# VHH binders against Probable endonuclease 4 (nfo): the designs that were tried, part 23

Target 1, 285 residues: Probable endonuclease 4 (nfo), of Persephonella marina (c0qri1)
Amino acid sequence: MVKIGAHVSSSKSLDLVFDRGREIGADTIQFFLSSPRSWHWKERSDEEKELFIQKRRETGISPVIAHSSYLFNLASSDPVLRKKSINGVIRELKLCEELKIDYYVIHAGKSKGLKESEAVKNIIDSVKEIFSKVKLKHTFFLYETLAGQKGEIGKTTDELAQLMEPFKKENTGVCVDTCHIYSAGYKINDEEGFYSYRSELSKKIGLENVKVIHCNDSKTPFNSKRDRHEHIGEGSIGYKGFEFFLNDEYFRRLPFILETPKTADWDIKNMERLRRLIRTAPVAQ
Short names: E, the ipSAE of ESMFold2; O, the ipSAE of OpenDDE; V2, 0.75 times the mean of E and O plus 0.25 times the DockQ between their complexes.

## First folded at step 11 (VHH; framework vhh_7zox_3)

Design j06 (from i04 with S103D; at its last look DockQ between E and O 0.05; V2 from the best seeds 0.00; counts 0 for: pae E 9.9 > 2, unsure alone 62.6 < 65, placed apart)
Fold by ESMFold2, look of step 11:
Structure j06 (fold): chain B 285 residues (1-285), chain A 123 residues (1-123)
Amino acid sequence: as target 1 above (285 residues)
Amino acid sequence: DVQLVESGGGLVQPGGSLRLSCVASGFTFSDHYMGWVRQAPGKGLEWVSDISSGGSTGYADSVKGRFAISRDNAKNTLYLQMNRLKPEDTAVYYCAKEPYYRDSGYLEYFDYAGQGTQVTVSS
């Protein structure tokens, strides 16, 4: 069955992500391992880690996805910021491996005044350093597609292919965010546009390297280069874009994670909206 | 575009009260989780409080029992009643559409109203 879930809070204790996932009826979950807007790294107790592993088994929620801190910039030419970012990713990936988290999703970086070619080189060098310090046995390191806001690296399949090229033998891949690619100029709510994008992914990256779908509508129009998530069916993408992904022979096997604006019940509503778009096989009468 | 206009800040003595308001436009206010974040002098942004479209509220530990968030969906307005103010509450207060959910209510960007409203608590 199609795995649909949401980003949930990791506040207080990591194991509570499973309780929060269950509360909203999620099949799969994503969360932050640390405060996404602080450099402070919170050491986790053995009890907390044990509860996490136990609740993962007991709830059956799978796959389990971590999202990197927003402070990290692997492209930075500022040596202090880049070193802190590399060390932060290393710490997060080591925890992912300890907890057997399936996917680690990261925004590759922002150029911040660098030429794009220099930013890409810096990201690749940073990831080489990360993999020299961390061996991924279970977790996949995923570059997320980005909307193309000023300086973002990862807005096109060409950029992602370039970032992945040195790491084909590593546990790496891609997370596709529907809002981001729509804003970046991929018209995924049109049948021709969806299949063109799918073909481009297959050719330049390999479909098997796409591991997670961030399932978000867009508040802004096609090709806006703006990153503004919206509730499913309430934005410019509309239901059709999600229907294509949810019923595709490959993409339907991937976890679909909502990162839409949070309210008490909108994750439940959005998951229900997505589930209604899944076609069922004909049944005998 | 989303526009959020904060007001109601000012200078107040410790123990005093203020009521902040935020008028929203450019989106369907009643469909969104709204909140307050603050930035003390020389510090980063801190989540203060939020309220879901259904009226469920949350508060940072530092303000629980002293602050009360509310909303008027008919007026597209968000409120923060601030009681028993302390010098540590001194900050610029920003109204936010879809703020952190206590540790992260957004995975992505805040929408600020602009300059915010200054709250200064001093003798």
Scores: ipSAE 0.006, ipTM 0.219, lowest interface PAE 9.9, mean pLDDT 86
Fold by OpenDDE, look of step 11:
Structure j06 (fold): chain B 285 residues (1-285), chain A 123 residues (1-123)
Amino acid sequence: as target 1 above (285 residues)
Amino acid sequence: DVQLVESGGGLVQPGGSLRLSCVASGFTFSDHYMGWVRQAPGKGLEWVSDISSGGSTGYADSVKGRFAISRDNAKNTLYLQMNRLKPEDTAVYYCAKEPYYRDSGYLEYFDYAGQGTQVTVSS
């Protein structure tokens, strides 16, 4: 069964993410552990954590994904910011392990004036430090594909391969965002482009290392290098782009998370739209 | 415990004005993004406006030029001046702690919200 869900609010209490997931009929969910725009860290009570675990068991929602703060930049040349980012990731990962969250998704960073090679090195060094202080037993650390905005690292499979190389023995992987890769220049909305990208992932990253699919359409055209999510079928990617992923023999086994605009009942609509694209028999490569 | 208490809602005619207030307690108000979100009948939560700890403001396209957000840190109070109100502004308005929206401008996260205040714009 293909698992489809959405990013949901973790407002008030983390355990409520499961209630909110149920409300929209989600099979899987993603949420922030804290405000993604604040350096403030909210400590969670033991009661809240226990309730989280309980509700997960009761609802059967799985897998569970946490998305990192957007403030973190593991590539930063600013030692203060870089250290804060590292520490922030450590705190979030520790909570993930405690709650047995399956995947932690992060934007690796931005070069902010650095050469790409320097930025990549900084990210690798940052992650080394992180893993020196956090041992992941349950949670996987996932680099998210990025759209290719100015300075972003992770916009190509080559960049991701570089980031992953030193950590093959760690719980690491990739989260593929359909909007981002489309904006980055991967033409996933046609068959040739999709299989080209799939092949590239297989060769450079390994398909087995792709753990989550962020399923978003794009408000902007192909190769725009912009990160603007759109409702499924309403953007420039179109239904076919998602159909390829949903019916691929490998990708269909992964969780599909909507990060589409949070208005009205669009989460329900978008989930339904995706479900309609699922075929009984998968397409083999 | 975090508390957010909204007030100032009511019934107004199109083109009218309202001023919402939100009194915060239970946290260091001045250190946080604060904002307003709203929910119209049968619709999901919509981001309206926010203001950083430093006073930087943001507005949804639908309210730009009509709404103005402000804060008084000494009073732990958030405000929303709503001018030139339209029927489509009818909603329950919530004060929100640390609201977040993506580059797309859509609400994705908030830490806490009050019970809300009803705003109805009708002739």
Scores: ipSAE 0.028, ipTM 0.415, lowest interface PAE 3.4, mean pLDDT 93
ESMFold2 (binder alone), look of step 11: mean pLDDT 79; pTM 0.814

## First folded at step 12 (VHH; framework vhh_7zox_3)

Design k01 (from j01 with H32Y; at its last look DockQ between E and O 0.93; V2 from the best seeds 0.69)
Fold by ESMFold2, look of step 12:
Structure k01 (fold): chain B 285 residues (1-285), chain A 123 residues (1-123)
Amino acid sequence: as target 1 above (285 residues)
Amino acid sequence: DVQLVESGGGLVQPGGSLRLSCVASGFTFSDYWMGWVRQAPGKGLEWVSDISSGGSTGYADSVKGRFAISRDNAKNTLYLQMNRLKPEDTAVYYCAKEPYYDSSGYLEYFDYAGQGTQVTVSS
């Protein structure tokens, strides 16, 4: 069965992500471990952690994915910001390991005026420091593909390959966001473009290192270099691009996570749209 | 121990006003984003408003122009002035520490919330 889900609220207590995932019919979930706009960290009680583990088991929702704070910039030339970012990632990864969270997804960084090669070097140095202080036994650290806004690192397969090269023996990989790669110039809603991208992933990073699909349409046109998510079928990618991923021999085995704008029932509607594109989707019983 | 205690709710007629208060303790109040979230009967949590440590404010579209959030850092107190109340504003209102919402107003995160205060708007 293809695993389809969404980013859900982690408000109040982390265990509630499973209740919220079940309420929308999600097979798999993603959530924040802390406020994505705050440097402050909430310490979690043993009771909350135990309840999280219990509800994961009871609901069977899997894989479980955490998204990093948006404040982190592992590329930063500002030593205060970079150190805070490193420390933030360390504490988030330690919690992921305690909770047996399967994937931790991060935006690698922004150059903010640095030459891109220097930004890549800074990210690698930051991740080396992180892994010197955190040993991942269960969780995979995933670089997310980015749209190419304002010096984003991770917009091309070449950049991802560079970021991963020093960490081949670590639990690392990539998360592919369909909106981001479409905006970055990969024409995934065209058969030739999709298979060209797939081949590029395979050759440059190894297809097996792609672990998560962020499944988002785009408000903006192809190659716009803008990150504006849209509901499935309502944007410039359209249904065809998602159909390619959902029915691919490899990608169909990965979790598909919606990060589309929300109202009361849009997660349910978008998941239904994705499920209807699967050639082997369950029939009504 | 983080503690958030809401008060000021009650029964009010449509078009009326209420002022909610939230007294905070157990953390350095002035350092954190604070906000109001609400839960109508049988519904999930809905973001209402937030205010940064520096006083910058945000509002859900449904309350914009009618509600005003403020904070008094010297008293560790968060306020919500609610004017021109409507029956659809009926809910339990919670004070939340570190709220975060997406561009659509969906509440994706908060650290803590109080026990809440009931607001009922009925003729």
Scores: ipSAE 0.611, ipTM 0.843, lowest interface PAE 2.0, mean pLDDT 92
Fold by OpenDDE, look of step 12:
Structure k01 (fold): chain B 285 residues (1-285), chain A 123 residues (1-123)
Amino acid sequence: as target 1 above (285 residues)
Amino acid sequence: DVQLVESGGGLVQPGGSLRLSCVASGFTFSDYWMGWVRQAPGKGLEWVSDISSGGSTGYADSVKGRFAISRDNAKNTLYLQMNRLKPEDTAVYYCAKEPYYDSSGYLEYFDYAGQGTQVTVSS
């Protein structure tokens, strides 16, 4: 069965993410561990953590995904920001391990004036430091594909391959965002483009290293280099783009997470739309 | 321990006004984003307004032009002036520490919220 879910609020208490997931009928969920726009860290009580683990068992929602703070930039040339980012990631990953969260999704960083090679090097060095302080046993550290906005690292499979290379023995992987790769110039909304991208992932990253699909349509046209999510079928990607992923023999085994606008009952609607695109039998490569 | 205590709610007629207050303690109030969120009957929590430590403000589309958020860091107090109230504003209003919302106004996170104050708008 294809697992479909959404990013949900972690307001008030982390355990409530399962209640909110249940409310929309989610099979899987994603949430923030802390404020994505604050450097302040909130220590979680043992009671909260226990409730989290308990509700996960009760609801059966799986896998469970955490998204990193938007403030983090592992590529930063500013040593203060870079160090703060590293420490922030360390704290979040430690909590993920403690809570048995399956995947941690991060935007690797932005060059902000650096050469790409320098930015990539900084990210690699940052991640080396992170893994020197955190040993991941359960949680996977996932680089998210990016749309290609100014300075973003992770907008191409080549960049991701470079980031992945030093950490093949670590719990690392990739989160593919359909809106981002579409905006970055991968034409996934037609059959040729989809299989081209799939082959590229297989060759450069390893298909098995793709762990999560962020399933978002795009408000902007193909290759826009913008990150603007749209409801499924309402954007420029269209239903076909998602149908290819949902019915692929490998991708259909992954969690599909909606990060679409949360107005009215659109999470439910979008989940239903995705489910309608699922065929009984997968398409073989 | 973090504490947020809301007050100022009540029953008002449509078009009326209320001023909510929130007194914070247990943390350095001036260092944090603060905000108001609300929960109407049968609905989930929704973002209403927030204010940065520096005084930058944001408002949900549904309240923009009618509500005004402010803070007094010396008094560790957050305020929400609510004017031209509508029946759809009926909800429990909560003071929230470190709220974050997405582009659609969905409240994705907050660290802590008070017990809330009831606001009822009815003729």
Scores: ipSAE 0.601, ipTM 0.830, lowest interface PAE 0.8, mean pLDDT 95
ESMFold2 (binder alone), look of step 12: mean pLDDT 82; pTM 0.820

Design k02 (from j01 with G35A; at its last look DockQ between E and O 0.03; V2 from the best seeds 0.00; counts 0 for: pae O 8.5 > 2, placed apart)
Fold by ESMFold2, look of step 12:
Structure k02 (fold): chain B 285 residues (1-285), chain A 123 residues (1-123)
Amino acid sequence: as target 1 above (285 residues)
Amino acid sequence: DVQLVESGGGLVQPGGSLRLSCVASGFTFSDHWMAWVRQAPGKGLEWVSDISSGGSTGYADSVKGRFAISRDNAKNTLYLQMNRLKPEDTAVYYCAKEPYYDSSGYLEYFDYAGQGTQVTVSS
């Protein structure tokens, strides 16, 4: 069955993400491992890690996804910021491996005055250093597609292909955010546009390397280059775009994670809206 | 071990004032964002206010202009001055380390919180 869930709070103790996921009826969850606006790292006790693993088994919630801190910039030309970012990613990935978290999603970086080619090179060098210090046996490191706000790297499939090229033998891949790609100029709410994007992903990335869908509508119009998430069906993408993803032979196998606004308990409503779009058909093995 | 100990709660009439304190230990207090969060009966945790390590403050819309967060790094203490209290402010108030929340005030993360202090606003 199609796995639909949401980003949930990881406040207090990491194991509570499973209770919070269960409360909203999520099949799959995403959360932060630490505050995404702070450089300080919370060390987790063995007892907390054991409880996390226990509750994962008890609830059956899967896949489990972590999102990186927003402070990290693997492209940075500032050596202090880049070193802190590399060390932060190493710490988060090590915890992911200990907890058997399936996917780690990251925004690759911002150029901040660098040429895009230099920013891409810096990201690749940073990831090489990360993988020299962390071996991923379970967790996949996923570059997230971005909207193309000033300086963002990862807005096009060409950019993502460049970032992935040196790491074909590593546990790497892509997370596709529907709001971001729509804002970046991919018309996914149109049948021709959806299949064109799917073909582009297949050709340039390899469709099998897409591992997670961030399932968000958009407050801003097509090609706006702005990142403003909206409730399913209430934004510029509308239901049709999500219907294409949810019923695609490949994408329907992936976890769909809502990152929509949390006013009231809209996660339950948005998951219901997504589930209504799933057509009944045999699932390919 | 990180410890956060809240105090200063109590029963107060609408329109009254209270000052909450949170004494921190087990970490370098001055390096961290701190927050007040609250939980009303039968409801989830709600972000109230935060203060950065550098002293920048933020407030939930429901408390702006009535509440003031501050910190004394020499005393490892976080404060919340609460004025013009309303029955809707009735909650257990927690001191939280390293908060993060979305634009609607939904609390997506924090490292630690204390045991809390009860604030009851009733006539």
Scores: ipSAE 0.523, ipTM 0.805, lowest interface PAE 2.5, mean pLDDT 92
Fold by OpenDDE, look of step 12:
Structure k02 (fold): chain B 285 residues (1-285), chain A 123 residues (1-123)
Amino acid sequence: as target 1 above (285 residues)
Amino acid sequence: DVQLVESGGGLVQPGGSLRLSCVASGFTFSDHWMAWVRQAPGKGLEWVSDISSGGSTGYADSVKGRFAISRDNAKNTLYLQMNRLKPEDTAVYYCAKEPYYDSSGYLEYFDYAGQGTQVTVSS
């Protein structure tokens, strides 16, 4: 069965993410470990952590995904910001391991004036430092594909391949965001474009290293270089773009996470829409 | 040179309405993503609404159902109709060219913005 879920709030207490997931009928969930817009780190109580583990067992929601703070920039030329980002990631990953969270998704960073090569180097150096402080046994560290906004690193498969190369022995991988790759210039909403991208992933990254699908439509047209999510079928990608992923023999095994606008019952609607696109048999390449 | 000139702000009572305008020049207006952002006293810039070149719109949760963004490409003008205004809507409102967002829609930066227009909602 294809696992479909959504990003849910972790406000008040982390264990509540499972309640919120259950409310919308999610098979899998994603959430922030702390405020994604604050440098403040909230220590979680043992009771909270125990409830988290208990509710996960009770609900059967799996896999469980954490998304990194948006404030982190592992590419930053500002040593203060880069160090803060590194330390932030370390704290989050430690909590992920403690809670046995399956995947940690991160935006690698933005160059903000640096050459791409310099930004990539900074990210690699940052991640080296991170892994020197955190040993991942359960959690996978996933680079998210990016839309290609100014300075973003991870907007191309080549960039991701470079980031992953030094860490092949670590629990690393990629999270593919459908909106982002579409905006970045991968035409996934037609058959040729989808299989072209699939082939590219296979060749440059390895399909086995793709662990999560962020399933988002796009408010902006193809190759816009914008990150603006839309409800499934309401954007410029359309249902076909998601159908290809949902029915691919490999991708259908992955969790699909909605990061669509949080209004009304759209999470439920979007999940239903995705489920309707699932066929009984996978499509062979 | 890119120029954005906001107007239409003022003082209104809670529940009142205002319509903001932004006149753009120095670029092909119809080809660009535009947005309204605001800054309340003591707070940072907050994304309010945006509209793509194709007319796709987005709204912050705090203003959804109350505000409406639109554009007239023939007049190079961006609009924001604000209804059922609340005291918490008090801010300087800016027209912004080509906003950039994170995955959650949080405003990161924009290319250009105007001088802003003050909106004050008070009894």
Scores: ipSAE 0.012, ipTM 0.316, lowest interface PAE 8.5, mean pLDDT 92
ESMFold2 (binder alone), look of step 12: mean pLDDT 83; pTM 0.834

Design k03 (from j01 with S30D; at its last look DockQ between E and O 0.85; V2 from the best seeds 0.68)
Fold by ESMFold2, look of step 12:
Structure k03 (fold): chain B 285 residues (1-285), chain A 123 residues (1-123)
Amino acid sequence: as target 1 above (285 residues)
Amino acid sequence: DVQLVESGGGLVQPGGSLRLSCVASGFTFDDHWMGWVRQAPGKGLEWVSDISSGGSTGYADSVKGRFAISRDNAKNTLYLQMNRLKPEDTAVYYCAKEPYYDSSGYLEYFDYAGQGTQVTVSS
């Protein structure tokens, strides 16, 4: 019942994400709509879009998630970069709507010399402009929790609450990355720490606004403010942190997406590790 | 229409050399990352090398020091010089437009790839 999957390659043609998800036994998938290191955009043919929709239906893989380009910075004080970022997000969201992609996950921005309050204001202004030009009917725009590397906006629930406040009637929400929040100072591998974080999310953001879990262990210790993903159970979070999320009454209903290193069959191994942590594993008798 | 046409493959003995070429058309070649990926029999696509629009290069650990990627923007051509070839290098080699790989070498994205050219390293 619990939807577990991974970030998969969108190389060549977007519809192939479903074949690649099926090959690893994924219930749910995430992918890039364009190269995350290039401003260039590949225009998709009507035939490719139709095949994508067909394969989604045929495989039943759901939810379907897109991750934004890493080049976008909605907080930027550079007007050229910010305008390019806004236009890039508009383009990606329009494609998401055409393809009925359920969630669009973005890193809100980096301050890069701005005070954090100014960066938050810039992000809000950027998102207001985006929503003035794109109306989301199916897709949810999700701010991802970040590790707190220098200048990152979105590392605390307070920051996310500020970013969300103006958009309560829009299709918006949050993606929680387990590695990022652990690195940002939320001790989710401890029972008290997990329930404290859960309560904080509920009170400041609304638990129902959390839509996706990025399910990653951490190569670095608690509160490191570094973003280094690791295989499930082999990092500093360990199995306990994932067990709390996978067995929570609300979070267990969300898609869990692996973004761990992918050599060999590690996506298959990591998904298997997560499935073993679910206390009420499926058994008909 | 984007087209990528690979050539230069063939049968070589271990320790030999080959130079692969990829002629590109249908886009502004100078503006894009280009790369080589390969597929060994029965295996998935493996990243080999890439080169940025500005000439910065990257290599998979398995080929570092033996292979050299280059580009000639005047000829819209990407090259891969392959030296000290091993049987493990046997694969179909594809030219890829805008490849992106993660820290493990997994290809997370590319726009297009060509039809490929076969490289067989056998005694």
Scores: ipSAE 0.681, ipTM 0.866, lowest interface PAE 1.6, mean pLDDT 93
Fold by OpenDDE, look of step 12:
Structure k03 (fold): chain B 285 residues (1-285), chain A 123 residues (1-123)
Amino acid sequence: as target 1 above (285 residues)
Amino acid sequence: DVQLVESGGGLVQPGGSLRLSCVASGFTFDDHWMGWVRQAPGKGLEWVSDISSGGSTGYADSVKGRFAISRDNAKNTLYLQMNRLKPEDTAVYYCAKEPYYDSSGYLEYFDYAGQGTQVTVSS
């Protein structure tokens, strides 16, 4: 069975993410561990953590995904920001391990004036430091594909391959965002483009290293280099782009997470739309 | 320990006004985004308004032009002036530390919230 879910609020208490997942009928969920716009870290109580683990068992929602703060930039040339980002990631990953969260999704960083090679080097060095302080046993550290906005690292498979190369023995992987790769110039909304991208992932990253699909349509046209999510079927990607992923013999085994606008009951609608695209038999490449 | 204590709620008629207050303690108040969230009967928590340390404000579309958020950092107090209240504003209102919402106004996170104050708008 294809697992479909959504990003949900972690407001009030982390354990409530399972209640909110259940409310929309999610098979899998994603949420923030901390404020994505604050450097403040909230220590979680033992009671909250216990409830989290308990509700996960009760609901059966799986896998469970955490998304990193938007403030983190592992590529930063500012040593203060870079160090703060590293420490922030360390704290979040430690909590992920404690809670047995399956995947941690991060935007690797932005060059902000640096050469790409320098930015990549900074990210690699940052991640080395992170893994020197955190040993991941359960949680996977996932680089998210990016749309290609100014300075973003992770907008191409080549960049991701470079980031992953030093950490092949670590729990690392990739989260593919359909909106981002579409905006970055991968034409996934037609058959040729989809299989081309799949082949590229297989060759450069390893298909087995793709662990999560962020399933978002795009408000902007193909290759826009913009990050603007749209409801499934309402954007420029269209249903076909998602159908290819949902029915692929490998990708259909992964969690599909909606990060679409949270208005009305669109999470439910979008999940239903995705489910309608699922065929009984997978398509073999 | 972080504490947020709301007050000022009550029963008002449509078109009426209320002013909520929140007294914060246990953290450096002026270093944090503060805001108001609310939960109506049968609904989830929703973002209402927030204010930065520097005084930048945001409002949900549903309350824009009717509500005004402010803060007094010297008193560690957050305020919400609610004017032209509507029945759909009926909810428990919570003071929240470091609330975050997405582009659609969906409340994705906050660190802490108070016990809330009931606001009821009814004829």
Scores: ipSAE 0.555, ipTM 0.819, lowest interface PAE 0.9, mean pLDDT 95
ESMFold2 (binder alone), look of step 12: mean pLDDT 84; pTM 0.849

